VH-VL binders against Ras and Rab interactor 2 (RIN2). Designs and how they scored, part 9

Target 1, 92 residues: Ras and Rab interactor 2 (RIN2), of Homo sapiens (Human) (q8wyp3r787to878)
Amino acid sequence: FQNYLRVAFQEVNSGCTGKTLLVRPYITTEDVCQICAEKFKVGDPEEYSLFLFVDETWQQLAEDTYPQKIKAELHSRPQPHIFHFVYKRIKN

## First folded at step 19 (VH-VL; from r5 with light chain S92T)

Design v1
Fold by OpenDDE, fold request of step 26:
Structure v1 (fold): chain C 92 residues (1-92), chain A 122 residues (1-122), chain B 108 residues (1-108)
Amino acid sequence: as target 1 above (92 residues)
Amino acid sequence: QVQLVQSGSELKKPGASVKVSCKASGYTFYDYYMNWVRQAPGQGLEWMGWINTYYGNPTYAQGFTGRFVFSLDTSVSTASLQISSLKAEDTAVYYCARSRFYIGSGSYFDYWGQGTTVTVSS
Amino acid sequence: SYVLTQPPSVSVAPGKTARITCGGNNIGRKHVHWYQQKPGQAPVLVIYYDSDRPSGIPERFSGSNSGNTATLTISGVEAGDEADYYCQVWDTSSDHVVFGGGTKLTVL
């Protein structure tokens, strides 16, 4: 696995910004969220989560998943899959 | 439409072998993993493992190594489960089930075969 | 190994709400999927990723997951809902799929 992860930060009515995070291969989604909260200066991180956008569908990632593994898996098929990791507010 | 069609019921003697097939249609075969799930009579679902339909690499769950072999015939979009040295306790319904290939996001089974009953009896 | 615990059986009257629980250590940190299995049939996915519903599954089916318990809720239970229900997770530590023991839902 590579040691970087591209994450987009989506804010309500504020657009979307992206950052490349330097992370270990087996970092958890929970830890990635903590990094995102710090990097994007989010004051209420408990209301945010990491989402996977792939094939025009959204999926909230569980805390114990490995985003870097998911990235590697998505790159493993011959057909390209457009995907994004997005740190955004959980819909309640 | 997505379909998984399994081979018919099997009746075998102890020590024999059986091969259950699962033919996929209605989708890109190599874009999904094929899983195998066992269900003994009156018991719950038990995950046996999966096979990477693109690379052909099988992964076996704890307790399903040795006598169980997953294989592919990609030319006909078919996954197969072979059980050797059959025992009475292998009597069960065996299901194939599709899951997304990016398993790290949390695997679930959106489509299932109809199941294949394997009966091992003297 | 990771273990999921379900009650063996749940009974509910028609029109009432059935709740089937799935217990697991910090299961709220995972995504839970649910399957319905009627006698002599293959399982059918009814809930995935805790609360998402596949097309064709009635809105009466819903799911939640937090802490150590995931719950499948079936509102307005019908006779046709009588079946076995299984919860399922992906265990990242062992790279294994784990099923619960199943719950038999009886419609009284």
Scores: ipSAE 0.889, ipTM 0.958, lowest interface PAE 0.5, mean pLDDT 95
Fold by ESMFold2, fold request of step 26:
Order: sequence, then C-alpha cells, then structure tokens
Structure v1 (fold): chain C 92 residues (1-92), chain A 122 residues (1-122), chain B 108 residues (1-108)
Amino acid sequence: as target 1 above (92 residues)
Amino acid sequence: QVQLVQSGSELKKPGASVKVSCKASGYTFYDYYMNWVRQAPGQGLEWMGWINTYYGNPTYAQGFTGRFVFSLDTSVSTASLQISSLKAEDTAVYYCARSRFYIGSGSYFDYWGQGTTVTVSS
Amino acid sequence: SYVLTQPPSVSVAPGKTARITCGGNNIGRKHVHWYQQKPGQAPVLVIYYDSDRPSGIPERFSGSNSGNTATLTISGVEAGDEADYYCQVWDTSSDHVVFGGGTKLTVL
C-alpha cells in the first residue's frame, strides 16, 4: 500500500529537483504527468513525460502504466534496486 | 552471454506427460520472470504465463490452468513446464523467454530459448 | 481480452519500405514491442518501447505508435528480412501479454 511517489524534475540546464506526491495506488502515468505539470509549473506539458531510470537504463513510461505498482515491484526484492521516477522532456 | 537453453524435442502419446526444461545462464536468474510461449504448427505466438523466479509463484494465462504447471529449480537456474494428460492439440513448439520482474513498466522478451517441439501422436 | 490486429501478409519490392501495422484500442497509450521470426527459429526482438532498437538490429528497422495503430517500418528491405513479424503489448488491466496474429513479410 503506497500513497506517496517521489518524482524528480529535470529541466535542460536547470539541474534536478524533486517532490513527493500524494497519490492513490492506481494512479496512471498519464495522471502523474498532469500533477507534475501543475506542481513543477511547466507551460508545455505535452513535451514532457514520466521516465523510469533503473538498471542503468532509461525508459519512457506508457500512459496507462501504474508507477505505484512499479515501485512496489522494485521493492519486492530484498536486494536494493536503485531507481528514480523523472519528469523530463521527451526529446532529451 | 545471456542464454536460455531448452531440453530436446519430445514425441509422446496421448495421455502421457512431458517436462520441458529451460536452463538460464549469463544473468541474475531471480531478476527476471520466466515466461512460456506456445506456437502450434502454422499458428502464431500464444503467451501461456510466467513464473516469478524469486518467490516461485506462477501466473497462468486463460486456457492454461490445470494440465500446465510451471516450476523452478533455482539451484541450477532452471525453469520447467510440465504438461500432463497430453492431447493431440498440445502438439506445438514451446518457448521460454525472460522478462524483467518489474512488469508494470511494460513487459517484453529480450531473450528466448531455442524452442522445444512436443509432438503428441494419436 | 485485449486484441491486437495485424494484416496476415505484406509484400514489398527489394530496396523499398515495408510498413507492418498493429491495431489495438488506444494502443498509443501502451508500449509496443516487435519480434522477427524466421522459419524454424525462435522470435528475435527487433523493436521495444515502440521505437527503441536492440543492439545488433539494423538502423533501417524503426517503429512508431500513436492513437490506435503501431507501425514497424523496415526501409531498404532486403531478401533476408523475409519473416513473420509479431507485435506485442503488456495489458496493464489484465496483467497479460498479448501478441498480434503475425504478419508474413514477403520480398518480391
């Protein structure tokens, strides 16, 4: 059961900041992106998406995925997996 | 370096059982689910389900409960598919394929076994 | 219960561009993966996450996904590209893998 999602915001040439979002367990990636656009005050939300960094790779999350489920899956192993959810521009 | 090596092809009679093995090497076995995919002669790919290689719990697609059992021997990084009460319609090529254990980000199969042909002759 | 629809076959002249479609309701909200299968062989991943190419897959293989259609594009088609091609998604509502029915690419 998780009601919190840590999301880093990456903007070109501005560094990286983060916020902890209060979210329902079955929030979609699409809905997280809407919240991030509001919280990080982006003017062009269609140019951004939520990405997962894990296993030294990046992947753009599809709109109908569930970030809380991904987090729970990564935490289901006793060996730590370092991962980050990152709201950033699709073309960079 | 990643390899999935399956057991040899089998010729069986109806009512018999068969066990197809899939030995993994070149990666951390419990970081990937093992999937089973069936391909009947001249047909497309059918996902049969997967097994969680860390906890050992299987998930079966619709139509693959009952006679189909996924199992593991983690000491030798091996997943197995057992089919009991074989029927002619079980004649197919059976593939193992790995997917990451965090399937919520989208599941895909980057490495496949070579396939095992099971022929059930009436 | 999610369904992917592919044309049964596509024919293309050597050197031209092949486009193999994969239809599904709101497939653009999902990631699409593509596999090549030659006769007697296991499938091989050629595109994942809609448009990413695994190491060893030629640059002439590309993919796109929007709306209700994903497309595998093979430019400069060669005879060695003759194969069956399958699209695949992960259906988040059922937690099931879904394959398309496959498309036979013929190079004439």
Scores: ipSAE 0.601, ipTM 0.906, lowest interface PAE 1.8, mean pLDDT 91
Fold by OpenDDE, look of step 21:
Structure v1 (fold): chain C 92 residues (1-92), chain A 122 residues (1-122), chain B 108 residues (1-108)
Amino acid sequence: as target 1 above (92 residues)
Amino acid sequence: QVQLVQSGSELKKPGASVKVSCKASGYTFYDYYMNWVRQAPGQGLEWMGWINTYYGNPTYAQGFTGRFVFSLDTSVSTASLQISSLKAEDTAVYYCARSRFYIGSGSYFDYWGQGTTVTVSS
Amino acid sequence: SYVLTQPPSVSVAPGKTARITCGGNNIGRKHVHWYQQKPGQAPVLVIYYDSDRPSGIPERFSGSNSGNTATLTISGVEAGDEADYYCQVWDTSSDHVVFGGGTKLTVL
């Protein structure tokens, strides 16, 4: 696994900003969310989650998943897949 | 149209071997993992493991190591399950099912084979 | 190993709402998927990622997941809904797919 994770912060009225996080290989989505909340200065982190955008679909990542493992899997495929990890507000 | 077509029913004696095939069509074979699921008569679903359809690397669930072998023939988009040294307890319906290649974001099975009944009796 | 617990059976009258639960330790931290299996047939995915519905699955089917319980809800139950239903997760700790024991839904 790589030691970095690119995460975009999506706000409805302010667009997207991206940051590269230095994370360990087996960091959980929950931990990544905590890092994102700090990095993007989110005041209500309980309303946000980490999403994977891939193959034109959005997937909210479960808290106990490993984003780095997901990234590694996506990179290991024979066909390139455009994907993004996005920290954004959970839909109600 | 996505289809997973499995080989026909098998009747075997204890100690024999069986090979169940699963031919995929209607999608890019190597873009999904192929999973195997066992269901004994009157019992629930039991995940046996999966195989990486591009690299050919199998992963076996606990309890399904040794006598169970996953393999591929990518030229015909076919995954196979071989069971050696068959036991009566191996009597079950065996399903192949595809899952997305990236795990951790929710491994689920969106398409299933029709199942292959393997009966082991003396 | 991670364990999913389902009630062995659930009964519901036609037109009523059936709720099938799937219990697991902190299952709300996972994504739960649901399968319907009718006698002599292969399982069919009816809910994935807790609440997403595959195309072709009626809107009567819905799912939720929080805390220690995931729930498959079938509103306006029809006779054709009688089947076994299985919940399923991916356990990241063991890298194993885990199925619940299954629930037999009987339409009275």
Scores: ipSAE 0.507, ipTM 0.900, lowest interface PAE 1.1, mean pLDDT 93

## First folded at step 23 (VH-VL; from u5 with heavy chain P103M)

Design y2
Fold by OpenDDE, look of step 25:
Structure y2 (fold): chain C 92 residues (1-92), chain A 122 residues (1-122), chain B 108 residues (1-108)
Amino acid sequence: as target 1 above (92 residues)
Amino acid sequence: QVQLVQSGSELKKPGASVKVSCKASGYTFYDYYMNWVRQAPGQGLEWMGWINTYYGNPTYAQGFTGRFVFSLDTSVSTASLQISSLKAEDTAVYYCARSRFYMGSGSYFDYWGQGTTVTVSS
Amino acid sequence: SYVLTQPPSVSVAPGKTARITCGGNNIGRKHVYWYQQKPGQAPVLVIYYDSDRPSGIPERFSGSNSGNTATLTISGVEAGDEADYYCQVWDTSSDHVVFGGGTKLTVL
């Protein structure tokens, strides 16, 4: 596992900004969201979640998942996959 | 179309071995994990583990180590489950199932084999 | 080990709504998946990622997940909906897939 995770912050009418997080291999999605909330200065973090964009689909990650494990798995696949971790609002 | 076709029913004696096959088609075999699920008569579904179809590394669930072996024949897109030293309690329907999940994320089974009945009787 | 608890059986009249629960400690922090299994057949995925439906699954099937309970809801129940239903999660702590005990849905 690499100790970094690239996360994009997506907001309506503000575009996307990316940050590289230095995180431990077994950090949870919940923890990553907490870090994102702080770094992107989100005032209502309960309205946001971490999403995985891969294979042209969006997937909201459950709180107890491991983004670093997901990244490692995607890198280990025989076919290269373009993927993004995106911190954005949950749809209502 | 994605298909998982399993081998036919088996009737074995205690102590014997059985090998159940699962042939995949309609998709890139090594892009998905293959899982095995057991269902004893009148019982629920039990996850037995999975095999990484690219690296060939198996992961066994608790209770399914030792006598259970997952294997691959990638040349024919086939996963196999071998059970040795069969016991009466191994009598069940065995399913192979494809999963889309990535490690550390949710796992679900979008396609299933038709199941293979293994009966162990003296 | 992580445990999922389902009621053994649920009965519903045709046209009514069936609700099948799946209990688990903080299950709302997980993604829940649901499967339908009819006698002599393999399970069929009916709900994934808590509330998404695979292609071919009627809109009558819906899912929710929060707190300690996930629920599969089947509105306008038909005779063909009679089956066993299983919830399933991924337990990250043990790296195990976990199934519920299954619920037999009877259409009266």
Scores: ipSAE 0.499, ipTM 0.898, lowest interface PAE 1.1, mean pLDDT 93
Fold by ESMFold2, look of step 25:
Structure y2 (fold): chain C 92 residues (1-92), chain A 122 residues (1-122), chain B 108 residues (1-108)
Amino acid sequence: as target 1 above (92 residues)
Amino acid sequence: QVQLVQSGSELKKPGASVKVSCKASGYTFYDYYMNWVRQAPGQGLEWMGWINTYYGNPTYAQGFTGRFVFSLDTSVSTASLQISSLKAEDTAVYYCARSRFYMGSGSYFDYWGQGTTVTVSS
Amino acid sequence: SYVLTQPPSVSVAPGKTARITCGGNNIGRKHVYWYQQKPGQAPVLVIYYDSDRPSGIPERFSGSNSGNTATLTISGVEAGDEADYYCQVWDTSSDHVVFGGGTKLTVL
């Protein structure tokens, strides 16, 4: 089976683009960020992180989390949960 | 308004059983797992495990796999902890606490029950 | 299993800043959550995702997490802040919740 993770890239001024990544089931958030930095051609990757948007809220994902496991948990329910993985700047 | 209301304190003899209930209100019950946390007198918080409120399958922390049983009555949004063959060491406050069902992004407890004191003495 | 280490107690004068540490191997790769527990009461979440405050928690509560140490910082400490404070992580390798041993904050 192929393992896919859809990740949106949020631009500073406008627009959101998305890519479907082919990833292994146990990929960490840290590794997804590295792939995203390359795929979205980000010059300052230390200023970005992977975020989860779900239940109308944002959360920054910790480096040792597993996005594919999170996706599987969200899909485990009959009632759909709308969620997005978003690679974007860390805002403090 | 999210609320977790636990059953009243219990005084038990060694060898008896006790059932602590936790009634949830103000949110969609199956969207959150129910966790149980123990605190012995003068001690810290000790996670006992959780129960998946949608499918009903429990997960027990190490050391809580024998005499401790988590259960649900989803018709009344209630989780329960049953402790059998009570020992003096089971004397503690027992808390229920909710966490989101998608725990892979991090599991934390935004709401807690008030606690139920179980005292085991001869 | 994953271990979190907290100092047993911290004392601070009223109006000063308290810093409560939570040590763990590579804890900076995890999210840290902090709870306040006053005597006879249930714990209350005061920090989540390392540094975010739930609604109703004053801005003088803040958190940080880097390397092997997470820190809860309480500025302008008041007598009402006397409590036990627990750090907590979700350990993705074991799928276990882990609490620190707790820190008693004394305001004197």
Scores: ipSAE 0.666, ipTM 0.913, lowest interface PAE 1.5, mean pLDDT 92

## First folded at step 24 (VH-VL; from z1 with light chain S92T)

Design z4
Fold by OpenDDE, look of step 25:
Structure z4 (fold): chain C 92 residues (1-92), chain A 122 residues (1-122), chain B 108 residues (1-108)
Amino acid sequence: as target 1 above (92 residues)
Amino acid sequence: QVQLVQSGSELKKPGASVKVSCKASGYTFYDYYMNWVRQAPGQGLEWMGWINTYYGNPTYAQGFTGRFVFSLDTSVSTASLQISSLKAEDTAVYYCARSRFYMGSGSYFDYWGQGTTVTVSS
Amino acid sequence: SYVLTQPPSVSVAPGKTARITCGGNNIGRKHVHWYQQKPGQAPVLVIYYDSDRPSGIPERFSGSNSGNTATLTISGVEAGDEADYYCQVWDTSSDHVVFGGGTKLTVL
């Protein structure tokens, strides 16, 4: 596993800004969200989550998932895939 | 090679408990989730939930809360399903199945146990 | 809850092409996986991510997914292909794995 994870921060009125996080292979989505909350200075982190955009679909990642494993899986596929990890508000 | 070997058939009376085991080999146990799938006689496949083999946290599908308990013995790479207060409707084949270590569209089952028949009869 | 709909049965003559459909609302926006189950045996993965084949699965097995229908196609059907086939997805809204009702493929 590579020890970096690219995460985009999506805001409703300001678009997306990306940051590269240095993270361990077995870091959880919950932990990544905490890092994102700090780096992006989010005041209400309970309303945010980490999403995966891949193959034209959005997926909200459960807290106990492993983004680094997901990235590794996507890179291991026979065909290249464009994917993004996005930290954004949970849709209600 | 990857193998999932389940415990043998069970015959139980209503109200009793049963524990089905699934021993994994040929891969790193904690790199994959373990799922449980039920199949009643002549019926289709029904997903019961999965357990995070790294943290030990179970996730139960709707309809499989309360009497159903997922557990692990990581020292022997074994996942277990316990059903308490057995009912006749619990009569089915129960499968363990491996999936990737995350939830999402890539959640498919690449390896299955051979199944364990649980019969509940008076 | 998200529901996958399969025809209860499909019949095909040997050497012909069988098509098993899996219907779901906007299923083309999901990844569909397929399993083969023969009597008295555990299911076997035959297609994943809509159209990818696991090692050991013949090329005559293929998959497609668009709109509201995913399809498992088996060309050059053999007697050994007689089995139950299940489609499967992961539903984002409920965080549940969902199986179709299954399709019995009969080789005439």
Scores: ipSAE 0.019, ipTM 0.680, lowest interface PAE 6.7, mean pLDDT 90
Fold by ESMFold2, look of step 25:
Structure z4 (fold): chain C 92 residues (1-92), chain A 122 residues (1-122), chain B 108 residues (1-108)
Amino acid sequence: as target 1 above (92 residues)
Amino acid sequence: QVQLVQSGSELKKPGASVKVSCKASGYTFYDYYMNWVRQAPGQGLEWMGWINTYYGNPTYAQGFTGRFVFSLDTSVSTASLQISSLKAEDTAVYYCARSRFYMGSGSYFDYWGQGTTVTVSS
Amino acid sequence: SYVLTQPPSVSVAPGKTARITCGGNNIGRKHVHWYQQKPGQAPVLVIYYDSDRPSGIPERFSGSNSGNTATLTISGVEAGDEADYYCQVWDTSSDHVVFGGGTKLTVL
């Protein structure tokens, strides 16, 4: 159950969509990006990265970070934080 | 507007204890971890660890798991570093610095205290 | 155990470009942050996420990170840029913050 990560896909010429990925808690951002490239069928995966949107700001996640740890940290606080993981082009 | 104001410099003898305080203002205290960074005279920056300002649990860097204790007084938005059994090698400037409580693209320190010089001398 | 390596010093003439390197194994997989420290002062963040500038930092400061090397670049160097510069990462394997050893920038 705790092995799920919801990721939105944002593309310039298509609608937005999302997928729930089955991933292990220790998976890196780099590995999530590889899964996203396959699931969202991108042809130029080197131009994409995983981003976190939280506190009305964007940050690109470094390749060796753990998105599930970030999710757990945000959920550990009783005050809700609205956040999204988004697979999108690096030059937005 | 964000400020981290540290307690004044301390002159101590070997074997004594010292407590360095860091009072935060201008932001929501529990939204940022408080970090401690040491700088010995003429040396570089050395991360000592951090404390989770919401739950109060510390994480110490390797080499700082003994005589160094991080603590909080959340009622006055203050983090503290206590060093016991002071040695001459503890002579340094000690900084507090904040980082976001979730570690998205890695922790960085956008605001620092002014530093507190602890001098340990016979 | 992750190590960041910086040259101990860099000298540059006024108006020229200073480049300060930060070496680390696969550092391009990490985000690198840079701090300026003038004598007797606390460090000040000058670059974060490899290349972003905080508000108030001049556009002359820029950064890059690729492969095993991150670089802080200061164009049009001024005497006021004389300082020690530190790179910093978060190492996920140890869950520790790591600083480089620092580079003293001298403007001649």
Scores: ipSAE 0.484, ipTM 0.885, lowest interface PAE 2.4, mean pLDDT 90

